# Ledger of designs, part 3: VH-VL binders against Probable Brix domain-containing ribosomal biogenesis protein

Target 1, 157 residues: Probable Brix domain-containing ribosomal biogenesis protein, of Methanosarcina barkeri (q467k0)
Amino acid sequence: MLVTSSRKPSARTRTLCKLLSRFIAGRCMTRGKMGMQELLEFAEGGPLIVIGEYHGNPGELSFYDEAGELLFSLRFTDWYSKELDSYWFSGIEPKLAGQGEIAEAFKVFFHFQRVENDKIDQLPPSSTLIVVGENDIDFMGSGKSLFKLNLRGFKKY

## First folded at step 14 (VH-VL; from s5 with light chain G28D)

Design u1
Fold by OpenDDE, fold request of step 20:
Structure u1 (fold): chain C 157 residues (1-157), chain A 117 residues (1-117), chain B 107 residues (1-107)
Amino acid sequence: as target 1 above (157 residues)
Amino acid sequence: QVQLQQWGAGLLKPSETLSLTCAVYGGSFSDYYWSWIRQPPGKGLEWIGDIDHSGDTEYNPSLKSRVTISVDTSKNQFSLKLNSVTAADTAVYYCARLNYEGYFDPWGQGSLVTVSS
Amino acid sequence: DIQMTQSPTSLSASVGDRVTITCRASQDIDSYLAWYQQKPEKAPKSLIYAASSLESGVPSRFSGSGSGTDFTLTISSLQPEDFATYYCQQYYSYPLTFGQGTRLEIK
């Protein structure tokens, strides 16, 4: 999977691109002048996540399939934990927990292993987990929140 | 936690090229963008540019024509080159990590670069 | 570029004083502002981020407020170790820019 940015990303957009790509065991690149077709080529036939900006900072994730069709998008505000300062990504894909439309969309898009809420505490400490809540998406590592996307909107296309 | 150690030549003649290196310890080099910031004596701070492990760079437009930031991923190091230096480039140069929030932490110890005829 | 203007450029105060430093952005930067403290011959140290979030390990006497274009750093009761130069920095957009600094001196 490829995570990319807006054409002229802010520092926070660039860093989120890197963080998100690391978390999902994907690749990241700044978009530059690349169009959708170039991005799809760069993604080597894989799905694509584009970080859009709102008021000059990351505020939207757009999820595209292999054909370049927009599947769904999220509006959000981001939050980062200081736990990130000492966290080491293993390169292993995260698990997915949560319910609702976004969780289902993520399941279809990422194909991450689903974890039931009552089994989250049983995950190995080295595991990463995406927890889709009603109001936020929590990206967890070592049983702690690493960063969150506070949901502002969801649109399915 | 992440620590930065920097080194490089501190005394230059006008028109020479400034060269500094920053090494990253105790943290993931590939997970962050890394920045150079300078401070002329008794003056404020000026962001120079940043780079990640893949070589993705952003430069201050005021210095872009003279600045090159590079990485050596095998050593977890990133470097600054500033061409055609003048007295105006005399400053303490800092390397720093650009964290995910968007500010700098931690910082290197700084390197004084003096440009003198 | 976004210009950051601090006020005042220098300030004299006494231990125990309440001190307020202002930073004004040339355009709306939401809350994407950090404050640093710098002591002589040392690198800047982060105090506040996101305009009002206190960095870990920073005393609670430090606080940040504001959004949009006007921001303030407040030291509720100045301590001897607080005499330093303070900088604001916006990270709303490139290029990243700092205020010119506020030197806080002992009266």
Scores: ipSAE 0.931, ipTM 0.962, lowest interface PAE 0.5, mean pLDDT 96
Fold by ESMFold2, fold request of step 20:
Structure u1 (fold): chain C 157 residues (1-157), chain A 117 residues (1-117), chain B 107 residues (1-107)
Amino acid sequence: as target 1 above (157 residues)
Amino acid sequence: QVQLQQWGAGLLKPSETLSLTCAVYGGSFSDYYWSWIRQPPGKGLEWIGDIDHSGDTEYNPSLKSRVTISVDTSKNQFSLKLNSVTAADTAVYYCARLNYEGYFDPWGQGSLVTVSS
Amino acid sequence: DIQMTQSPTSLSASVGDRVTITCRASQDIDSYLAWYQQKPEKAPKSLIYAASSLESGVPSRFSGSGSGTDFTLTISSLQPEDFATYYCQQYYSYPLTFGQGTRLEIK
């Protein structure tokens, strides 16, 4: 799947695009002046995530299907752990955990294996995991939080 | 654990092209943007631009007409070219990692480039 | 472009003194502000990010505060190794820009 941004992204938006794409084993690209049709061509039949800005900061993810239809969006503030400085992404897709409407939307959007909450501690230490909680989405690797999106809103279309 | 090692020609004449290369060790080259920053002797720091493994660049508008940053992903290296140098381009040039917060850590050791008459 | 202005440009202080260095942005940059320390003949070293978050391994005598346009770096009790030049840098928007520096010298 393809992760891109609004036009003229800040440094923080560019780095989140790269980080998210690496975590989900997808691709990141600079949007430039591209419209939706051009983005869909670069996605090569895969789904699309667009990072939007609020006051120059990353603040929204918009999730589009393979036909370019907007499925849902998340509003957030971002947080990055120092653990990222030494972390190596394996290219293997993460597992998905958590409950609620965002977790269900992620299940439908991503093809990631779902893990029950009580089975998380049984995963290999090298596992990567997206944990959808009530107030945040926690992107974990090697048993540690790497980055989080602190939730500010969710909308289905 | 990430380390940056840089090299390139240090003494130039006016109108020549500045060329520097930075190699990345101990970290994932594809996971970050990589930057060039310069510091004229006794003066402050100026960001030049950044690049990632795919060649995606951003340049300081003040230098964009003369600067090219390029990447050799097979060697985990990125390079700076600055055309048509003058004495005003005399500086210590640093490579650095643009981290996910959006600032620079770590930095290379620096390369003094002197443009003489 | 966002201009970063530091004050003072230089100062002299003694070991044990408390020192405050300020940085003003030409527009609101939220908390997207880093502080660096640079010793002669060395590359800058990051001290503080997000205006107030201390980098790993940086002594607790260093602290940062502020948001919006006005920021401070404080050293609560100077040590001999703290004599250096200090730079602020905004990372709110491109181009990424630095303050002109504050040279801290031993008195």
Scores: ipSAE 0.688, ipTM 0.888, lowest interface PAE 1.8, mean pLDDT 90
Fold by OpenDDE, look of step 14:
Structure u1 (fold): chain C 157 residues (1-157), chain A 117 residues (1-117), chain B 107 residues (1-107)
Amino acid sequence: as target 1 above (157 residues)
Amino acid sequence: QVQLQQWGAGLLKPSETLSLTCAVYGGSFSDYYWSWIRQPPGKGLEWIGDIDHSGDTEYNPSLKSRVTISVDTSKNQFSLKLNSVTAADTAVYYCARLNYEGYFDPWGQGSLVTVSS
Amino acid sequence: DIQMTQSPTSLSASVGDRVTITCRASQDIDSYLAWYQQKPEKAPKSLIYAASSLESGVPSRFSGSGSGTDFTLTISSLQPEDFATYYCQQYYSYPLTFGQGTRLEIK
């Protein structure tokens, strides 16, 4: 799975690309002048996430399938925890929790193992988890929030 | 806790090439962008450029033609080269981590580079 | 490039004083603004990020406010260790830029 950026990303967009790719056990690449076909080739047949910018900073995630078709997109504002300063990514894919359209879209797109809300507390401390809430998406590690995407919009294509 | 340690030549003649290296300890080198920032004596701060472990770079346009930032992932180090130095390049040079929010933390201890004929 | 202009360039104050430093951006940078404190022969230390978020370990007498183009760093009651040079920095877009600095001296 490849995470990439806008063509001329801000510092925050670049760092989010890196962070998100690490969290989902994927790869990160700054887009530069690459077109969609080139991105798909670089993704080596895997799905593609493009971080778009809003007011010059991260504000949108666009999810593309292997054929380069846009599946859905998220509008958001980002938040980062200081817990990230001491966190080490294990390289293991996160689990997915939550309900609703976004959670279902993530399930189909990522194929991460689904965890019921009432069993989240039973996960090993070393586990990473994406929790899709009503107003935000919480990216958790070691039982703590590492970063969040505060939802501003969702569009399914 | 992430710590940065930097080293390099402190005295140069005009037209020489400035060369500094920064080593990262106690943290994930691959998870961040790493920056160089300089401060002329008694003056403010100027961002030079940054790099990540993959070699993705951004440079200040004011210095881009003379600056090269490189990375050695095997050593968790990144380096700064500044060509054709003049007295205007005399400054304390800092390496720093560009965190996910977008500001610099932590910083190296700084390296004074003096350009004098 | 986005220019950051601090005011004043220097000021003198006494212990216990309320001190205000301003930073103006040449364009709208939302809240993508950090404040640093720098003491002589030391690297800058981050105080505030996101215009108003206090960095961990920073005393509560420090506060930041503003959005868009006008920002303010406030020290509610100046302490002896607060005499230093302060810088604002925008991270809205490349190239990353700093204000020229504000030297806070003992009166």
Scores: ipSAE 0.851, ipTM 0.939, lowest interface PAE 0.6, mean pLDDT 95
Fold by OpenDDE, fold request of step 20:
Structure u1 (fold): chain C 157 residues (1-157), chain A 117 residues (1-117), chain B 107 residues (1-107)
Amino acid sequence: as target 1 above (157 residues)
Amino acid sequence: QVQLQQWGAGLLKPSETLSLTCAVYGGSFSDYYWSWIRQPPGKGLEWIGDIDHSGDTEYNPSLKSRVTISVDTSKNQFSLKLNSVTAADTAVYYCARLNYEGYFDPWGQGSLVTVSS
Amino acid sequence: DIQMTQSPTSLSASVGDRVTITCRASQDIDSYLAWYQQKPEKAPKSLIYAASSLESGVPSRFSGSGSGTDFTLTISSLQPEDFATYYCQQYYSYPLTFGQGTRLEIK
């Protein structure tokens, strides 16, 4: 899976691209002048996540299938992360918690195993988890929040 | 905690190539962008460029034609090369981590590079 | 490129004084601004990020405000260790740019 950015990404966009790709054990690249067709070729037949910007910050995630069709998009107002000096991405496939349209879209797109909210505490310490909330998406590892998106909208195509 | 240690030549003649290296300790090299910043004596700070583990780079347009930043992932090091130096390139050069917010922390100890004939 | 202009370039103050430093961006940078303190022969130290968020370990006498194009760093009661040079830095877009700096000296 390929995660890429806008054509002239900000530092925060580049960093989110890096963290998201590390979290999902995918590849990350700065888009530069690449068009959609070139991105698809670079993705080598895999799906594509494009990070769009809004006022110098990441503001949108667009999810494309292998054919380059836009499946759905997430709008978010901000993202944040503490420094991860003591955390090491293991490449373990994340689990998925939460309900609603976004959680269902993620399930279809990523094929991650679902976990009920009341069973999150029972996960192994090495587990990674995407928690889809009403107002945010939390990307967790070792029981800690690694980075979080503040949700603003969802659109399915 | 993450610490940066840098080294390289401190005295150059005009037209030579500046070469500095920064080593990263105590953290994941692959999870951040790593930057070079310089400061001429008695003057302000100028961002030079940054690089990540994969070799993705951004350069200051004012220096892009002369600057190359590279990475050695096997050593958790990244380097700066600045070609065709002049007296205007005399400065303390810092390596630094570009943190997740978008500012620099921590910094290396700095390397004074003097260009003199 | 986004130009960052600090004012004043230098100022003299006494211990206990309230000090204000201004940084102006050539365009709207929202709140993507950091403030640094630099002492002689040392690397800059981060004080404020996101225009108004205090860095961990930084005394509460430091504060940042502003959004858009005009930003302010304030030291409510100057301490002896606060005499240094201060820089603002935008991270709204590349290239990353700094203000020219403000040298804070003892009166």
Scores: ipSAE 0.922, ipTM 0.957, lowest interface PAE 0.5, mean pLDDT 95

Design u1
Fold by ESMFold2, fold request of step 20:
Structure u1 (fold): chain C 157 residues (1-157), chain A 117 residues (1-117), chain B 107 residues (1-107)
Amino acid sequence: as target 1 above (157 residues)
Amino acid sequence: QVQLQQWGAGLLKPSETLSLTCAVYGGSFSDYYWSWIRQPPGKGLEWIGDIDHSGDTEYNPSLKSRVTISVDTSKNQFSLKLNSVTAADTAVYYCARLNYEGYFDPWGQGSLVTVSS
Amino acid sequence: DIQMTQSPTSLSASVGDRVTITCRASQDIDSYLAWYQQKPEKAPKSLIYAASSLESGVPSRFSGSGSGTDFTLTISSLQPEDFATYYCQQYYSYPLTFGQGTRLEIK
């Protein structure tokens, strides 16, 4: 799975691309001048996430299938915990929790193992977890929020 | 706790190549971009560029023709080379971590580079 | 490139004074602005990010405000350890740029 950005990304967009790719055990690439077909070739048949900018900084994720069809997009504002400053990513793909249309889209797109909300506390301490809530998506590691995307919109295509 | 330690360069003659290395301790090298910043004596700070573990770089256009930043991921180190130096390149050079918010924390201890003339 | 202009270039003040330092960006940078403190012979230290968010361990007498193009760093009651040079830095877009600095000296 490939995470990339808009062309000419800001520092915050470059760092979010790296952060998200490390969390989901995927790959990150700075887009440069690549078009969609070139990105799909670099992704080597895998799906693609593109980080879009609003007002010069990250504000949208666009989710493409292996054929380059846009499946859905999220608009957001970002938030980063200071816990990230000392966090070590394991390379193990996260589990998925939460309900609703975004959670179902994530299940179909990522194929991560789903866990029920009331069983999250039973996960190993080293677990990584994406929790889809009503107003945010919480990216958790070692029982702590590492970063969040505060939802501003969702569109299915 | 992440610490940065830097070494290299000192007194150079005009036209020589400046070379500095920064080592990263106590943190994940692969999860961040790493930057070089310089400060001429008594003056402000100038961002030079950044790099990550895979060699993905961004350079200040003002220096791009003369600067190369490189990485040795096996040693958690990154390096700065600045070609064809002049007295105007005399400065304290810092390495720093570019954090996820997009600013610098922490910084290395700094290295004074003096170009004679 | 986004130019960052600080005012004043230098400032003399006494312990206990309230001090303000301003930073102006040449274009709208939203709130993507950091403030650093630098003491002689030392590396800069991050104080404030996102224009107004205080770094961990920084005394509450420091505060930041502003958005768009005009930003202010305030020290509400100066302490002896606050005499230093202060820099703003935008991280809205590349190249990352700093203000020229404000030197805060003891009277």
Scores: ipSAE 0.736, ipTM 0.901, lowest interface PAE 1.5, mean pLDDT 91
Fold by ESMFold2, fold request of step 20:
Structure u1 (fold): chain C 157 residues (1-157), chain A 117 residues (1-117), chain B 107 residues (1-107)
Amino acid sequence: as target 1 above (157 residues)
Amino acid sequence: QVQLQQWGAGLLKPSETLSLTCAVYGGSFSDYYWSWIRQPPGKGLEWIGDIDHSGDTEYNPSLKSRVTISVDTSKNQFSLKLNSVTAADTAVYYCARLNYEGYFDPWGQGSLVTVSS
Amino acid sequence: DIQMTQSPTSLSASVGDRVTITCRASQDIDSYLAWYQQKPEKAPKSLIYAASSLESGVPSRFSGSGSGTDFTLTISSLQPEDFATYYCQQYYSYPLTFGQGTRLEIK
């Protein structure tokens, strides 16, 4: 799975690309002037996430299938925990929790193991987890929030 | 606790190549971008560029024609080369981590590079 | 490139004074601004990010304000250890740029 950005990304967009790719055990790549066809070739048959900017800063995620069709998009504001300062990513894919349209879209797109909300406390302490809530998506590691996308919109295509 | 330690030659003659290396300890090298910043004596700070473990770089346009930043991922190190130096390149050079918010923390201890006039 | 202009270039003050340092960006940078403190022969230390958020371990007498193009760093009651040079830095867009610095000296 490939994570990339709009062309000429800001420092914050470049760092979110890297952070997200590390969390989902995917790859991050600088887009440069590449079009969709070239990005799909670099994705090597995998799906694609593109980070879009709003006034020069990250504000949208667009999710494309392996054929380059846009499946859905999220609008958001980002938030980063100080827990990231000492966190070590293992490359283990996260588990998925939560309900609703976004959670279902994530299940179909990522194929991560889904866990019930009431069973989250039963996960091993070392687990990484994407929790889709009403107003945010919480990216958790070692039982703590690492970063969040505060939701501003969702569109399915 | 991430720490950066830097080293390299301190006294250069005009036209030589400046070369500095920074090593990253106590943190994940692959999870961040790493930067070089310089400060001429008695003056402010100038960002030179950044790089990640895969070699993805961004350079200050004012220096781009003379600067190369490189990485040795097996050693968790990144390096700065600045070609054809002049006295105007005399400065303290710092390595630093570009954090996820987009600013610099932490910084290396600094290396004074003096170019004779 | 986004030019960052600090005022004043230098400032003399006494322990206990309230000190303000300003930073102006040549274009709207939202709140993507950091403040650093640098003491002689030391690397800069981050104090404030996102214009107003205090770094961990920074004394509460430091505060930041502003958005858009005009930003202020305030020290509410100056202490002896606060005599240093202060820099603002925008991280809205590349190239990343710094203000020219404000040297805060004992009066």
Scores: ipSAE 0.721, ipTM 0.895, lowest interface PAE 1.6, mean pLDDT 90
Fold by OpenDDE, look of step 18:
Structure u1 (fold): chain C 157 residues (1-157), chain A 117 residues (1-117), chain B 107 residues (1-107)
Amino acid sequence: as target 1 above (157 residues)
Amino acid sequence: QVQLQQWGAGLLKPSETLSLTCAVYGGSFSDYYWSWIRQPPGKGLEWIGDIDHSGDTEYNPSLKSRVTISVDTSKNQFSLKLNSVTAADTAVYYCARLNYEGYFDPWGQGSLVTVSS
Amino acid sequence: DIQMTQSPTSLSASVGDRVTITCRASQDIDSYLAWYQQKPEKAPKSLIYAASSLESGVPSRFSGSGSGTDFTLTISSLQPEDFATYYCQQYYSYPLTFGQGTRLEIK
């Protein structure tokens, strides 16, 4: 799975690309002048996440399938925890928790193992978890929130 | 916790090439962008550029033509080269981590580079 | 490039004083603004990020406010260890830029 950016990304967009790719055990690259076909080739037939910018900073995630078709997109504002400063990514795919359209979209897109909300506390402390809430998506590691996407919009195509 | 140690030549003549290296300890080198910042004596701070473990770079346009930042992932190090130095390049040079929020933390101890005839 | 202008360039104050430093961006940078403290012969130390969030370990007498183009760093009651140079830095867009600095000296 490939995570990429806008053509001239801000520092925060570059960083989010790196962070998100690490979290989901994927790859990251700054887009540069690459078009969609080139990105798909670079993704080696895998799905694609493009980080779009809003007012010069990350504000949108667009999710593309293997054919380059846009599946759904998220509008958000990002938040980062200081816990990230000392966090070590294990390279293991995260689990997915939450309900609703976004959670379902994530399930179909990522194929991460789904965890019921009442079973989250039973996960090993070293586990990573994406928790889809009503107002945000929480990316958790070591039982702590590492970063969040505060939801501003969701569109399914 | 992450610590940065830097080294390199401190005295140069005009037209020479500045060369500094920064080593990263106690943290994940591959998870961040790493930056160089300089500060002329008695003056403010100027961002030079940054790089990640994959070699993805961004440079200050004011210095882009003379600056090369490189990375050695095998050593968790990144380096700065500044060509054709002049007295205007006299400064304390800092390496620093560009954190996820977008500011610099932590910083190296700084390296004074003096350019004089 | 986004220009960051601090005011004043220097100021003298006494222990216990309330001190205010301002930083103005040449364009809207939302809240993507950090404040640093630098003491002689030392690297800058981060104080505030996201315009108003206090860095861990920083005394509560420090505070940041503002958004858009106008930002303020406030020291509610100046302590002896607070005499230093302060810088703002925007991380809204490349190139990353700093204010010219504010030197806070003892009166």
Scores: ipSAE 0.868, ipTM 0.942, lowest interface PAE 0.6, mean pLDDT 95
Fold by ESMFold2, look of step 18:
Structure u1 (fold): chain C 157 residues (1-157), chain A 117 residues (1-117), chain B 107 residues (1-107)
Amino acid sequence: as target 1 above (157 residues)
Amino acid sequence: QVQLQQWGAGLLKPSETLSLTCAVYGGSFSDYYWSWIRQPPGKGLEWIGDIDHSGDTEYNPSLKSRVTISVDTSKNQFSLKLNSVTAADTAVYYCARLNYEGYFDPWGQGSLVTVSS
Amino acid sequence: DIQMTQSPTSLSASVGDRVTITCRASQDIDSYLAWYQQKPEKAPKSLIYAASSLESGVPSRFSGSGSGTDFTLTISSLQPEDFATYYCQQYYSYPLTFGQGTRLEIK
């Protein structure tokens, strides 16, 4: 899975690209002048996430399938925990929790193992977890929030 | 605790190339961008540029024609080269981590580079 | 490029005083503003990020406020160890830019 950005990204967009790719055990790449066809070749048959900017900073994720078709998008504001400053990514795929159409879209897109909310505390200490809530998506490691996307919108195509 | 240690020659003649290296300890090199910032004596700070483990760079347009930042991921190190120096390039040079919020923390100890007049 | 202008350039104050340092951006930078403290011959130390969020280990007498173009750093009840130069820095867009600094001297 490939994560990239809009062209001419801000510092915060570049760092979110790297962070998200590490969390989902994917790859991050600076887009530069590449078009969609070139990005798909770099994705090597995998799906693609593009971070778009809103008001000059990261504010949109666009999710493309392996053929380059836009499946859905999220608008958001970002938040980062201080726990992240010393966190060591293990490369382990996260598990997915939460309900609703975003959680279903994530399940289909990522293929991560889904976990019921009441069973989260039974996960191994090393687990990473994406929790889809009503108003945010919480990216958790070692039982703590590492970063969040506070939802502003969701659109299917 | 992430720590940055930097080194390089401190005294240069005009037209020479400035060369500094920064090593990263106690943290993930591949998960962040790494930056160079300079400070002329008694003056403010100027961002020079940043790089990540894959060689993805961004440069201050004011210095872009003279600056090269490079990386050695196997050693967790990144380097600054500044060509054709003049006395105006005399400064303390810092390496720093560009964190996910987009500001700098932590910083290296600094290296004074003096360009003779 | 976004220019960051600090005021005052230099300030003298007594222990126990409330000190306010201002920073103005040449355009709206939302709250993407950091404050640093730098003591002589030392690297800068981050104090505040996101205009108002205090870094871990920074004394609560430090606070930040503002959004858009106008920002302040306040030190309540100034202490002798607060002698330093203070810099603001925007991280809204490249190139990343700093204010020219405010030198705080204890009388």
Scores: ipSAE 0.712, ipTM 0.890, lowest interface PAE 1.6, mean pLDDT 91

